# Designs tried in a protein design chat: VH-VL binders against Stress-response A/B barrel domain-containing protein DABB1 (DABB1). Part 14

Target 1, 210 residues: Stress-response A/B barrel domain-containing protein DABB1 (DABB1), of Arabidopsis thaliana (Mouse-ear cress) (q9syd8)
Amino acid sequence: MSSIVEHVVLFKLNDDDVDSGKINSMVNGINELVNLDQVLHLYCGSIHRLITTTASDFTHVLHSRYRSKEDLNAYAIHPDHVRVVKESESIREDIMAVDWIAEQAPEALAPPLGSIGKITLLKLKENVMEEAKLEIMEVMKEKFEGIDQITVGENFSPGRSKDFSIGSISYFRDLGEIEAVDDQMKLQNDKIRDYVDDTIVVEFNVPSSS
Below, E stands for the ipSAE of ESMFold2; O stands for the ipSAE of OpenDDE; V2 stands for 0.75 times the mean of E and O plus 0.25 times the DockQ between their complexes.

## First folded at step 19 (VH-VL; framework fv_rocatinlimab)

Design w1 (from s3 with light chain Y33W; at its last look DockQ between E and O 0.79; V2 from the best seeds 0.72)
Fold by ESMFold2, look of step 19:
Structure w1 (fold): chain C 210 residues (1-210), chain A 124 residues (1-124), chain B 107 residues (1-107)
Amino acid sequence: as target 1 above (210 residues)
Amino acid sequence: QITLKESGPTLVKPKQTLTLTCTFSGFSLSTTGVGVGWIRQPPGKALEWLAVIYWDDDKLYSPSLKSRLTITKDTSKNQVVLTMTNMDPVDTATYYCAHRTYYYESGTYLFDYWGQGTLVTVSS
Amino acid sequence: EIVLTQSPGTLSLSPGERATLSCRASQSVSSSWLAWYQQKPGQAPRLLIYGASSRATGIPDRFSGSGSGTDFTLTISRLEPEDFAVYYCQQYSRSFTFGGGTKVEIK
C-alpha cells in the first residue's frame, strides 16, 4: 500500500455520573468501528501521558487509518459513527482532530499488541513558509533505532485542528524504547523549535490483548 | 422543505401542566442522525434549551428543568410532544421546536431549522 | 453550567459600518461547539455560524466568526439594512446554553 490517511482525535471526556459507564460505552462503541470496511486500523483509549500548554486536559485518544480521504469521509458519515457521536454529547468537554497523508504506509498497519503510541502535533508560528514546513516534516520523519514505525504529515482538515498543522505518530514496543531515543528526540525538537508556536505530545498504551 | 410547527394552548394557569406538540414535514425521525429539540424564549430574554429527542429514542434534558420535562415522539405521525409540569408565570415564553441533524463538516449535530414558535402565557 | 456573556448588550451602528460582537464563556468551550444565531423581531432564530468560524448554508461572507477558549467574536464586515437584529452565541458541547444576546440597532 503506497499511502494512507492518518486520523487522530483527542477527546476531553468527563462524566458527572461516575456510575453511568458512559465514557466506557463511548470508547467501546468507537473501538467497534474497527469492523467497518473503510477502516484499516482503529484504536481508542485513555491517554497515558499528555504534554501540552493548552487549557484542555485531553483524556482519550483515537488513532485510525484509511486507504483514502474518501474512506475517511465514508467512516465519518457511517450510521454507526453518527450514533457514537450522538452518544458522546453528554460526556464531551473538548475535542480536536488532525488528519494527514502518510506517503509511505508502514509495513504493519496495526501496531503490535502492547505497543506504546506517541503522537506529536505542532502549531507553527505565523508566516512559516511551505519550504520550512517541508524541512520540519523531513526532520520529524527520521526513524531512530527503537521506533517501530512513524508517519508524519501536514494536516488537511483545519476545522477541528485548533490551528495545529503538522502531525506525527510513532509506535514503540514498550516504554523503554521511548526512553532510549530521548536524546535524539531532544535534538530533533531543537532543530525545529524556532518555527513552532505550540506542541501537543500524547502517549497511549495499545492493550496486550484484542 | 423541512418545516416544523408548534401547537398547543396559548394560555395556561399556574401549576398546570403544559403540553406542546411539534408537527413536522420534510424529514423523518426514523432517519439515523436526526432529532427534534425544544427551545424557549421569555419575552425580551435569551433563548433557553429545554430538551431533545433523537431517532433512536435517546433523550437529553436541560439539567435545571429536567424534573419538570418529558419529551416523547410519534414517528408515524411526524410529531414530538413536550410536557412541562408545574407552570409558573416565569415560564411565559415563546416555545420553539427545531430540527437537529448530524453535519459531516462539523462532526456533530446542529439545530438548523426552527418552527415559527408559539407564545405560551402563564396567567397569574 | 457554562454561562455565555455577550457584550455589548446593544451596539448602535449605521449601515456600512463594521460590527464586532463578543461572547465570553465562564469556562473553556471547544471552538468545535460554538454557534452564532441571528434573530429578527417576531422571527425564529437563524443559524449563522457553527464551529466558531464556519458559515451555515446561505449565509453571506460578510459574517465571520473567530475565537477559542473563553473568547469568541462575530464580525459583520459591512452592515446591511437586514442585519439589524439580535445575535446570540450558543455552546453545544454537553448541553446547550445561549448567551444573553447583543442587539445591533440603527444609530
Scores: ipSAE 0.576, ipTM 0.800, lowest interface PAE 1.8, mean pLDDT 89
Fold by OpenDDE, look of step 19:
Structure w1 (fold): chain C 210 residues (1-210), chain A 124 residues (1-124), chain B 107 residues (1-107)
Amino acid sequence: as target 1 above (210 residues)
Amino acid sequence: QITLKESGPTLVKPKQTLTLTCTFSGFSLSTTGVGVGWIRQPPGKALEWLAVIYWDDDKLYSPSLKSRLTITKDTSKNQVVLTMTNMDPVDTATYYCAHRTYYYESGTYLFDYWGQGTLVTVSS
Amino acid sequence: EIVLTQSPGTLSLSPGERATLSCRASQSVSSSWLAWYQQKPGQAPRLLIYGASSRATGIPDRFSGSGSGTDFTLTISRLEPEDFAVYYCQQYSRSFTFGGGTKVEIK
């Protein structure tokens, strides 16, 4: 497969004044969507670590992969997806979604069990030129030691992305590998700092078993 | 063409129960992603959401009024019924029913079509 | 509960002028969950904008929505006589709450 569509959703869920089981029910419902034919990969779970300057304190993350935008659209209007969106109405406080095309699909469409997902979203400053965007994405594509896979792309769903325009997702073998590249990541961020208005970094654990 | 129409008493005494019926056409509550809700508006004031019912009989109520509200549907008759107990003069308002459906672009549900509303006055 | 505060309460303008309406949320609201309605006297509300910036079916181009976080704006680029009405913002988070409305009246 030459390219895939990356779909990232961040949720702020609150169980205050609601049944404590509602969040789990919703998350489970979302994860069941992995069984849809148009879904290559899907995982929804709690955020382990969130770094952000201005965004809400998101609590949950969804990452899914599709063969095409068409499949993503089909997913979005699928009755099962429509249902779980409804189920979120009583517990959701905030949400954002970022979608991008990965020009090169990773070798494994599903991340390794027990791995750590890391999502980076960038809100760029005003009047950033196209050439600069390309440079930013090239910088972000750098694959450090310990990264199993990485994709970077420009968001094609501006209506739901809260002005975040660049997305990246990478999977690490473990937390130690993430820590090992912290300094390199900082240097990487420094390279693009002048173009960036805000950044969201999300880390989450992939279950060790399905 | 989607249309909704509210019906029921226009005068209710304090402490009585209000029962309103929404009759609609142009859509079915058997369709996935479809719902019908109620919203009220006191004279000269802002709108207040009351309740919504969906195709699968899932229901949501305003937290502040939940104890007083019941929403039900009859899919075969294209009707949704709202009951509100212990009415008070402060509940005097125009009551609207509205079509609710999933919007792909927003990834959420919206009230997109409304009835003309029915004025309910609570007075002794 | 999320509270939406609309300002100004009343906006007096002439046909042809630009109208700018503000909706401020007590906490951050997803743009996906922000809508605008128009209500004329004696009529039901009409959906104008959803997803903060998407025009509903049949809504003229002179209406536009923008904003994110806690600050949202409805803009009418050139007021037409039929645009003088009350406008409400609504959020679709945990509860569906409306703003207090802005009345756009003819000067």
Scores: ipSAE 0.804, ipTM 0.902, lowest interface PAE 0.6, mean pLDDT 93
ESMFold2 (binder alone), look of step 19: mean pLDDT 89; pTM 0.882

Design w2 (from s3 with light chain S54R; at its last look DockQ between E and O 0.56; V2 from the best seeds 0.00; counts 0 for: pae E 2.1 > 2)
Fold by OpenDDE, look of step 19:
Structure w2 (fold): chain C 210 residues (1-210), chain A 124 residues (1-124), chain B 107 residues (1-107)
Amino acid sequence: as target 1 above (210 residues)
Amino acid sequence: QITLKESGPTLVKPKQTLTLTCTFSGFSLSTTGVGVGWIRQPPGKALEWLAVIYWDDDKLYSPSLKSRLTITKDTSKNQVVLTMTNMDPVDTATYYCAHRTYYYESGTYLFDYWGQGTLVTVSS
Amino acid sequence: EIVLTQSPGTLSLSPGERATLSCRASQSVSSSYLAWYQQKPGQAPRLLIYGASRRATGIPDRFSGSGSGTDFTLTISRLEPEDFAVYYCQQYSRSFTFGGGTKVEIK
């Protein structure tokens, strides 16, 4: 019933020149941030599938949820978060973040265990009117069968989003469902094609156990 | 007000070890999110990052110079020390220490305050 | 190592003119991890822009940063006499590397 803040971060971590242990340590450190009072949900893990034309080859994804922008801000400056940001300095190659407000919070703040997360980020063409943006988001909000939850919103953190201005995250109940809606998703994309300059689609697996 | 000042020898012979001290005020290395780094600049040339040390004693070094560099801190004295071994004339540069801290808006750390630097000449 | 290439090496302009400085990265750099510094002769570098487009404290609004990916730009809308200096871009994405600098000199 209440709104929620979606926070999405994509990481490109170097796995060639660094110890895999260090990457794991960082990822684990990030996931421990779920214990912060400001955090409603947080998961960081490897990207399973990345579809993009111009963006970096991101390797990891973070999704977290907050009650408010204030909580997100508090999270950002929290010593534990500050620490893990520092820790990434030696292994990161690229990063982007997109934040948006979901007007309607999903019933479950945490996605189902074993589900698949799908993030869609849109970089719009120049001079897209506000009315068109609203239309785009409405199109993106379509809940297909197999989707457990979906949120869509306009990015309010342009400084870190690499010009991507619309974000969406959906969770599918199982691995089979995401493929089942492929054609529908294509049709959906066709509806907004004229407005879109670039798209990033990320799929990742939510662990079956915490 | 944050201030940093570099001190140490201004003349070093080849193959000797350079030891520079950064004394700072206006902040503490006991504060989470705070670091101090060293950057050098040969005369008329570009800047080169050397090392950084953080409040939790975490350290990063330039990959190309790592084998020659050691950075340490004394929090109680508000000092950071950089040692560089096997100095060569090519290492002649102005050496800067700089304050490093987390910026919320960008979500990263920045060198935002710098000392005035100290010119170190390596010559026989 | 990420290499930053700045261009032009020297930019000769008059006060009041617009300056456009380029910083190109050898690989993609997050905007969050791109900064610009100003250095005047005999002085330490001064943080000018961070996060590719954010002005540091006390920096006039005539300075602006933009760009993403591999291409970043520092713009001085109207040059003041005190703006003639060397400008460096720096990336924090992987390690910390600086560009070669662009000297903005008076024509």
Scores: ipSAE 0.737, ipTM 0.878, lowest interface PAE 0.7, mean pLDDT 93
Fold by ESMFold2, look of step 19:
Structure w2 (fold): chain C 210 residues (1-210), chain A 124 residues (1-124), chain B 107 residues (1-107)
Amino acid sequence: as target 1 above (210 residues)
Amino acid sequence: QITLKESGPTLVKPKQTLTLTCTFSGFSLSTTGVGVGWIRQPPGKALEWLAVIYWDDDKLYSPSLKSRLTITKDTSKNQVVLTMTNMDPVDTATYYCAHRTYYYESGTYLFDYWGQGTLVTVSS
Amino acid sequence: EIVLTQSPGTLSLSPGERATLSCRASQSVSSSYLAWYQQKPGQAPRLLIYGASRRATGIPDRFSGSGSGTDFTLTISRLEPEDFAVYYCQQYSRSFTFGGGTKVEIK
């Protein structure tokens, strides 16, 4: 019944010394930030599947939720967050971020354990009008059987988005549920493809246990 | 108002140890997300990063120079000290200290304010 | 390791002219981790651009950056007398590497 802020970050992480544990330390350090008062939900993990033609080979994803833009900003400058960023400088090869407002928060802010997250980010062709953006987002909001939750929105943070301007996140109970909607997703993509210059699709696994 | 100033000897002999002090104002090295680094520039050559120390006393060193460098801080005096052992004529350079801080807009740390630098000449 | 090659070595121009400076990397670098600095004689470098295209605090609109992959550009749309200096590009992904510089001098 109330709106939330969605925060998505994609990382390309590369550690020259694979035995150093720096990637794991960064991921664990980020996931511990779920305990901050400002954070409604936060998960960071490896990307299970990445589909893109022109973007970097991203390896890890962060998805987090906040009550407001002010809480997102407080997270960003929080001492624990800035320490994690400092400690992971040597392994961060690329980064991008997309933020949007979901006008109606999902009933469960944390997705079901063991679910599959799917993020879709769109870079629109030049001069796509606002009315077309609204229609694109209405198409992307279509909820099929098997989708546990979905939010869609226009990015409000252009500084790190690499010109990707629309984002969505969906959660599915398992891979079978994603495969069950493949044809419907193809039709959805066909409806909007003439407006789209590039797409990033990320799938990741939500852990099954605490 | 952020300012940094390098001090130390301007002439050293080969094999001696160089000690440089960075004295700064307008910020505190106890502030989370803040560090001070050292960068040098040999005459006519590119800038070369040497070391950085952060508010939590974490330190990073250039891998090629790590065995020769030590960086320390005194937060109460607003100072950072760099020592470099076994100086050689090729180490002749202008040495800078620089403020390093987290920029939320970029999601990373940047060297945004630099001292004027001090020329250190290593000659026999 | 990544090598940044800047061209031209020297760019001779008059005030009011447009300057275009090139930085080429030996391998692909993320635009998120590319910066430009200005250095006047006897002075420290000053941060101009970070993230390939974002101006640092207090940098006027005539400075702009662009590029991706191996090729990056700094543009000064209309040179002012204070803009005659040496310009360095830097990558700061996982390590810190600077280019050799481009000197912009009065023709």
Scores: ipSAE 0.552, ipTM 0.785, lowest interface PAE 2.1, mean pLDDT 88
ESMFold2 (binder alone), look of step 19: mean pLDDT 89; pTM 0.890

Design w3 (from s3 with heavy chain T31E; at its last fold request DockQ between E and O 0.35; V2 from the best seeds 0.69)
Fold by ESMFold2, fold request of step 24:
Formats: C-alpha cells, sequence, structure tokens
Structure w3 (fold): chain C 210 residues (1-210), chain A 124 residues (1-124), chain B 107 residues (1-107)
C-alpha cells in the first residue's frame, strides 16, 4: 500500500578524450549515491537497446527510487550529487528526466542482480484529456507472465521531460523473459497508439554478481 | 541580493597582461555548487565565454584562449581574478563576471547573475 | 564547434505585438542546454529562459521558449515597453556558445 517515487534520467554522454575516463567517473560517482539515506534504490549504466520514434540517441540510463518527492529533492541538491554534475559537465550532451509516483511499491525495491530493466516513456498528442491518460496508464499496468515488477505513472516534473508525460518501468529476470512478451507488448502498443506522438523505450542490464 | 562588479584598468597597451577583479556579494565561493565565470563582448559582436572557477577550485578555460588565461579566487575576500596575457587590439571588449550555480529545476549549471561589465580598450 | 545563428538581426515592432525570435544551430543541440538572455543598453545580460522552455525566476509569462534539434524560438506574446532590447540565445552543453543577437526595437 505504500507509494514510492520513480526517477528516470536518460543521458547522451560523449567524451572526445577516451583516456580521460570521465564517462566511467560519472557512472561510478552516480552509483555511489545509492549510499545516501534518501535513496531506496539507484542504478546507472549503459543502455543495451534504445527503441524510439524520435531522433534521440541516449547512451546511459539512471533509475532510482525514493520514499517521497521531498527525498527526491534532497537527493537532487545533495552536495555529492551536485559535485558529480559539475565534474561531468563536459561529457553531458543531452539529458532528460521523467518522475512519477507508483501508488504501490514493488515487493523488492532493488531488482534481482542480472535483471533486465525496460523503461517506456510516452509523449501524448496535444489536448489528450485526463480520462484518456488514466486509460492509457491502466493499459500499461497490465502485468504479463515474465514481468517481475512494473510501475506506471504520470510525470510530475514537466520542466525536464521534453514533454514526455507518462513513464513506466518493468524488470525481467533475463533477456528471454522480455522477448517472450513481444506479442503482448505489440497488442498493448496497438491499444494506445492513437493517443501517442512519440515513444522512447530503453532496455538495460542490471549487473550480476559473478 | 547577488551582485557582482568588475574592476581593473580600462586602457591596456599591446602585449601587456590584463588583470581584472570580480568582487561579489550575496553568495560565497565556499558554497557547494557555486562558481564565477568571465565572459567578454567585443563592440558590436557576440558574447564569448572565457573561463570559470568553482567552489572546489576546479577551473575550465575557453580552449582557444587557454594559454593566455589564468583564473583564481580568494574566497575570504569574495573575489575572483582573471589574468589575460599578450593583449592585442582585437581583445578590446566589455568584460563581465557572472555567478554560476546549479539549478535544481533543470539539473544543470547556469550563468544567472552578471556584473555590469567593464570596458577594456587595447591601444594601437 | 557549434555556431548559433539568430534571425532576424533586427525586429521592429510596436507595443502589444507578438515577437518571434529564431535561433538556429549548426548541428543538433539538446533543448535541455539552450538558454535565452535579454540585454538592454548599459545593462548586464538577464537570464530569461533555460532548458529551451523554462522561465528563469521573476520572468513574466509573456516570455516563452520552444524548439529542438537545430531550431529554437523565443516568443514574447505581447510586447511591453520594457521588452525592447537585444536577445541572445546560448547553448551550454559541454561548451558555451552564444548567438549573435536579435535587436527588438520600437517601430
Amino acid sequence: as target 1 above (210 residues)
Amino acid sequence: QITLKESGPTLVKPKQTLTLTCTFSGFSLSETGVGVGWIRQPPGKALEWLAVIYWDDDKLYSPSLKSRLTITKDTSKNQVVLTMTNMDPVDTATYYCAHRTYYYESGTYLFDYWGQGTLVTVSS
Amino acid sequence: EIVLTQSPGTLSLSPGERATLSCRASQSVSSSYLAWYQQKPGQAPRLLIYGASSRATGIPDRFSGSGSGTDFTLTISRLEPEDFAVYYCQQYSRSFTFGGGTKVEIK
């Protein structure tokens, strides 16, 4: 019954000096922020697959979870976070963020090691009514066999979202599980296609322990 | 209220070194997420960024001018100093210092408050 | 190297009219790193818009920004006497590049 805040950030990172190590420094610096009291879960890594109707070419993804909007805000202004942003300025070519409230937190806040994460972001057509937004989110919440967890919500941070207004995140045990739902995902997309201007779908690997 | 003011010579001879001081109030360079930068504007031309220094003494310089520029700070005096060597008439410009800060609303750093500028003329 | 080209160079309008200012980039620029400034004669530049569309603190809602890719727009929906100034766009992803400016002057 408890709710959480989902925070998703997409980055296009570009480092002209491969010996600088700045991309690795940024990714490591962001992942160390999991140790902040405000953070329930945080992972940053490279994007395995990007499927989009836009010209976007994001390279890295951050997914993190918070108890509240207040904790997300405290994370954002935390000195350690602010330093990572300053130190990575020279490699950040593009950025966007989508934030939503999941009314029911998943049983496991940190997905299992080796999981595959899938983020779906929707930009809706202009003047889509609020009732249609609720319908879209109900369609997206459907949990198919193979999905370990899913949350869906309407973005509450419009200044960073590039007009993407609905986000979801699902975790799967492995790549085979995500491929097994392809037909079901196609049907889901067909149901909402008429409301949608653009989509961004990101798949990424949560590292496993060896 | 954040304010910044540029000071230094208004006339410089070719090949001399220009030293400009930015004195500011309403913020401190001891604050995490804060910096001060320098931008210039030649008469009738576009603004051109020169350098920035951050609270942790980290510095960034315009690549084309890096060999001529040095930026330093004195946090206790609320001052930032820019030096530029080998001045040339093409360096005639109004020089501005500006407050640089992290904007939570965007997740980026921005130049939000600027000084009134000081005109530096480099003679023939 | 990114070059920002602003057009028109000068825009002559009357108070109450809508102003539309263009900023075109030589290559794609993230909207998250596009800003607009206002500069009046004898004054410091003033931040108006950041992230292509977000108004800075204290900026009235008649100012709006939009755009993506290579094309960005600043709109002043209904000009006030104090809005006659020069306007600059800036990109601040990885480097700092300013446009040449658009002067909005009273007709």
Scores: ipSAE 0.753, ipTM 0.876, lowest interface PAE 1.3, mean pLDDT 90
Fold by OpenDDE, fold request of step 24:
Structure w3 (fold): chain C 210 residues (1-210), chain A 124 residues (1-124), chain B 107 residues (1-107)
Amino acid sequence: as target 1 above (210 residues)
Amino acid sequence: QITLKESGPTLVKPKQTLTLTCTFSGFSLSETGVGVGWIRQPPGKALEWLAVIYWDDDKLYSPSLKSRLTITKDTSKNQVVLTMTNMDPVDTATYYCAHRTYYYESGTYLFDYWGQGTLVTVSS
Amino acid sequence: EIVLTQSPGTLSLSPGERATLSCRASQSVSSSYLAWYQQKPGQAPRLLIYGASSRATGIPDRFSGSGSGTDFTLTISRLEPEDFAVYYCQQYSRSFTFGGGTKVEIK
């Protein structure tokens, strides 16, 4: 079936030296990008929970979907996106992005309203073989009960990912469902532990109303 | 094609205001994704970013110097002006203006073309 | 603030030799936000490398950039006489900061 491009951006924003409301303005500006023709889905908002072993601290997350890399590129050079990138400079303390192709697009391109998004980024140890990467992704693709949709893929934007090479995003129907699979997720992590150098896990709330 | 040139006083007294003008060609500051910034370099030292102004009149300043800096543009004249108040001998430096533009491959903006700079000495 | 530390401060080499310059960031920086500049005496900086590894327009292929995370490297495979200059790294991730520079001088 039809593949899809996943685009994830993590921001650390600080408004200490900027006008109040700058963050909101930027976030709103980003969310307006959903109206671009090449964008299938886009949401930017605050991170609810961040779990990482690194010193990186992110406050906001962007998730968007595209039909192809070409559409992602068109998005990137679109004047509205160019403007938003500029606006982020004034309040950005840190940024990273991960892009991957999901071989199978989810049934619903937009996640359910009121759902919980969970992003997992993996930084692999050095010299992890390609076969191992495939195995890792297969393990990560397991769709547990409560998961509305899940995609996993290898990052194709290494210049922006801070060496994180595997990405996944899943949406849960509600917070209860994400808690219900905690043990299963732990077991899943144990299976790939030997290959992983660092992990970033982000949870965020999808608004119940757009 | 792209050229920038700094102009203004080369000698400023302490506590005075420095006004520098960047005159450029080869691009327009009305173009989306284009900006002009100022960077200075004290003699024998590293570079320090000061300010940027973009096509839509959005401005960004160095946090440490923000209170002293004002950047404006005159698109019709292809000029950007930087003012810096309360100058001190420590502000003695070569001041550069530079073209800034979006690089889609990197997904970020870069200073890719620089003027030759103008040495500003702050002294009594 | 992201601090970029360049090493060595001075690198003395002869034409034809390989130059390796280091830029270390105080925190992880996406490669896309790392650039290198060349500055010759009495001249303005010139963009050399952007995105950590992309050569700017007109830059010879003897210049190459590499690295990720906190460690970045500029390599000049075979030094030409015109390559003796000061090289600065710069990051765009958080504001815009420059390294202290590495002077490549003739031995």
Scores: ipSAE 0.860, ipTM 0.929, lowest interface PAE 0.5, mean pLDDT 94
ESMFold2, look of step 19: ipSAE 0.720; ipTM 0.864
ESMFold2 (binder alone), look of step 19: mean pLDDT 89; pTM 0.879
OpenDDE, look of step 19: ipSAE 0.776; ipTM 0.888
ESMFold2, look of step 20: ipSAE 0.665; ipTM 0.837
ESMFold2 (binder alone), look of step 20: mean pLDDT 89; pTM 0.881
OpenDDE, look of step 20: ipSAE 0.756; ipTM 0.880
ESMFold2, fold request of step 24: ipSAE 0.660, 0.709; ipTM 0.842, 0.859
ESMFold2 (binder alone), fold request of step 24: mean pLDDT 89, 89, 89; pTM 0.882, 0.883, 0.881
OpenDDE, fold request of step 24: ipSAE 0.816, 0.844; ipTM 0.905, 0.916

